# VHH binders against Cell division control protein 45 homolog, part 3

Target 1, 359 residues: Cell division control protein 45 homolog, of Saccharolobus solfataricus (q980j6)
Amino acid sequence: MVKRNSKEIVMEVFLGEPNNQEIREVVRNVYSKDNLCLSAYYSIEPILFSFIISKNTKNSFTLSFIPEECETQIRLDANGKWIIDNKKKYFLGQNSFCSYLPITAEDVLPIVSCIITSTILDRRSLSEWELETIREMEKFDMTIEKNLKIPAYKTLPAFLSLMFSLDPYIPGISGNRENAISLIREVNASEISKLEDLNESQLNTLLFRIISTIVKENPKFTRDDIITDRFFYLDYDILELAFSLIYSFDTIGSNEILQFVLSSSYAEALISRFRQTLSKGFSINSIENKQSYYIVETSNLTSPLLAQIILLQLQKIRRDKMIVIRDNDRLFTSRFFIPSVKKEGLIKIDDRVKNLIGI

## First folded at step 4 (VHH)

Design x9 (from f1 with T50W; framework vhh_6fv0_2)
Fold by ESMFold2-Fast, scan of step 4:
Structure x9 (fold): chain B 359 residues (1-359), chain A 123 residues (1-123)
Amino acid sequence: as target 1 above (359 residues)
Amino acid sequence: QVQLQESGGGLVQPGGSLRLSCAASGFTFSSYAMYWVRQAPEKGLEWVSWISGSGGSTYYKDSVKGRFTVSRDNAKNTLYLQMNSLKPEDAAQYYCATYTIEVGDKVTIYDYRGQGTQVTVSS
């Protein structure tokens, strides 16, 4: 075995362009191993990628969150994503690990969910490679269309799609049933109207109101941030499913991701749970900036990771500290923010946890 | 520590039926998905069926779908596999398995315990 040429590594980092065909072959080799030990960082995307591969492993599969423990590793650094296999390093740029997996009818839903989830967590748009990968899935009941980036607009009344929108977060409307209904009535549509039931004039007025509301908190927001490619597998909105996965991962743990990978019908349970939570309404009530963390008070939405996604859009925080939710004078976070704590779901910040994470 | 004990195997003629059981201890049984996996003398390990922690969802290998039914009794910490229309190719050592979280930062898929239970299909 030999190490990779240092000049090639420097050029990949400097140029930023991955060799996608080479990476696909490496992933195919990893995917076909009978015994696999995989080191990963603790996040939804590496876990989804790992669990999809585990379905194809014949004898044994170990997923380790200890860096460098296994000969096969998936890593994230300041420059982007890396796969390391038997000491050879492959740079993926910002591309999702899942965009390199073999596309099969059985794995389309978890693969596309992984790709969309990674764009949300990375705060980025799809790459050309990722979009091409998703287009290959059209032969397996995937549909792609250009429409508004609001969840479940084909199946829900439009006011619920507005109310349930976390990214983009629409100040005063997201989480607020009364205001979402009022906006739909202002464009002269009924409470039960779906987005597709709106005529061009109603849709343009709605779009103008949404953009005008968002730009007050985020001046960089544009029409191109809300009119995007939208992805559906059968009747599942992949954007809604991705947020449902983030919610359950953050509040319950990685076993929810495993159940989803093993049974695509588990998507119904994930979406139902998330909708039940959002239907109660939600809000961000206060933010305190501390030395080592942000304290956030919320109504009904107890996910630290989703709170971070909202607050980044409101420009109230930076991505520099963990998010802690305050509930009845108790402080909670999730393993996403404190991966050294070997407990999943919501973690109470007590003196033991403070000592363990060094705060 | 996770402990799994299989039982219910035996000798059966082609077309016959067997019901396998797996007694689980050392973890919160209802919180974990469970698998049935098998190993024939001349073949590697292969998974056969999967059941969610609640028992609400099941998944089967194509070769056994329609013939095998997995179920669980969370009050008794017991997993079951009902095997109907058994074929010679079903002859194998059967193990129940779950994923195991080890040393906090490791997840092992298809963790096996004990001797399993032998299923022989003979004419």
Scores: ipSAE 0.000, ipTM 0.244, lowest interface PAE 11.2, mean pLDDT 84

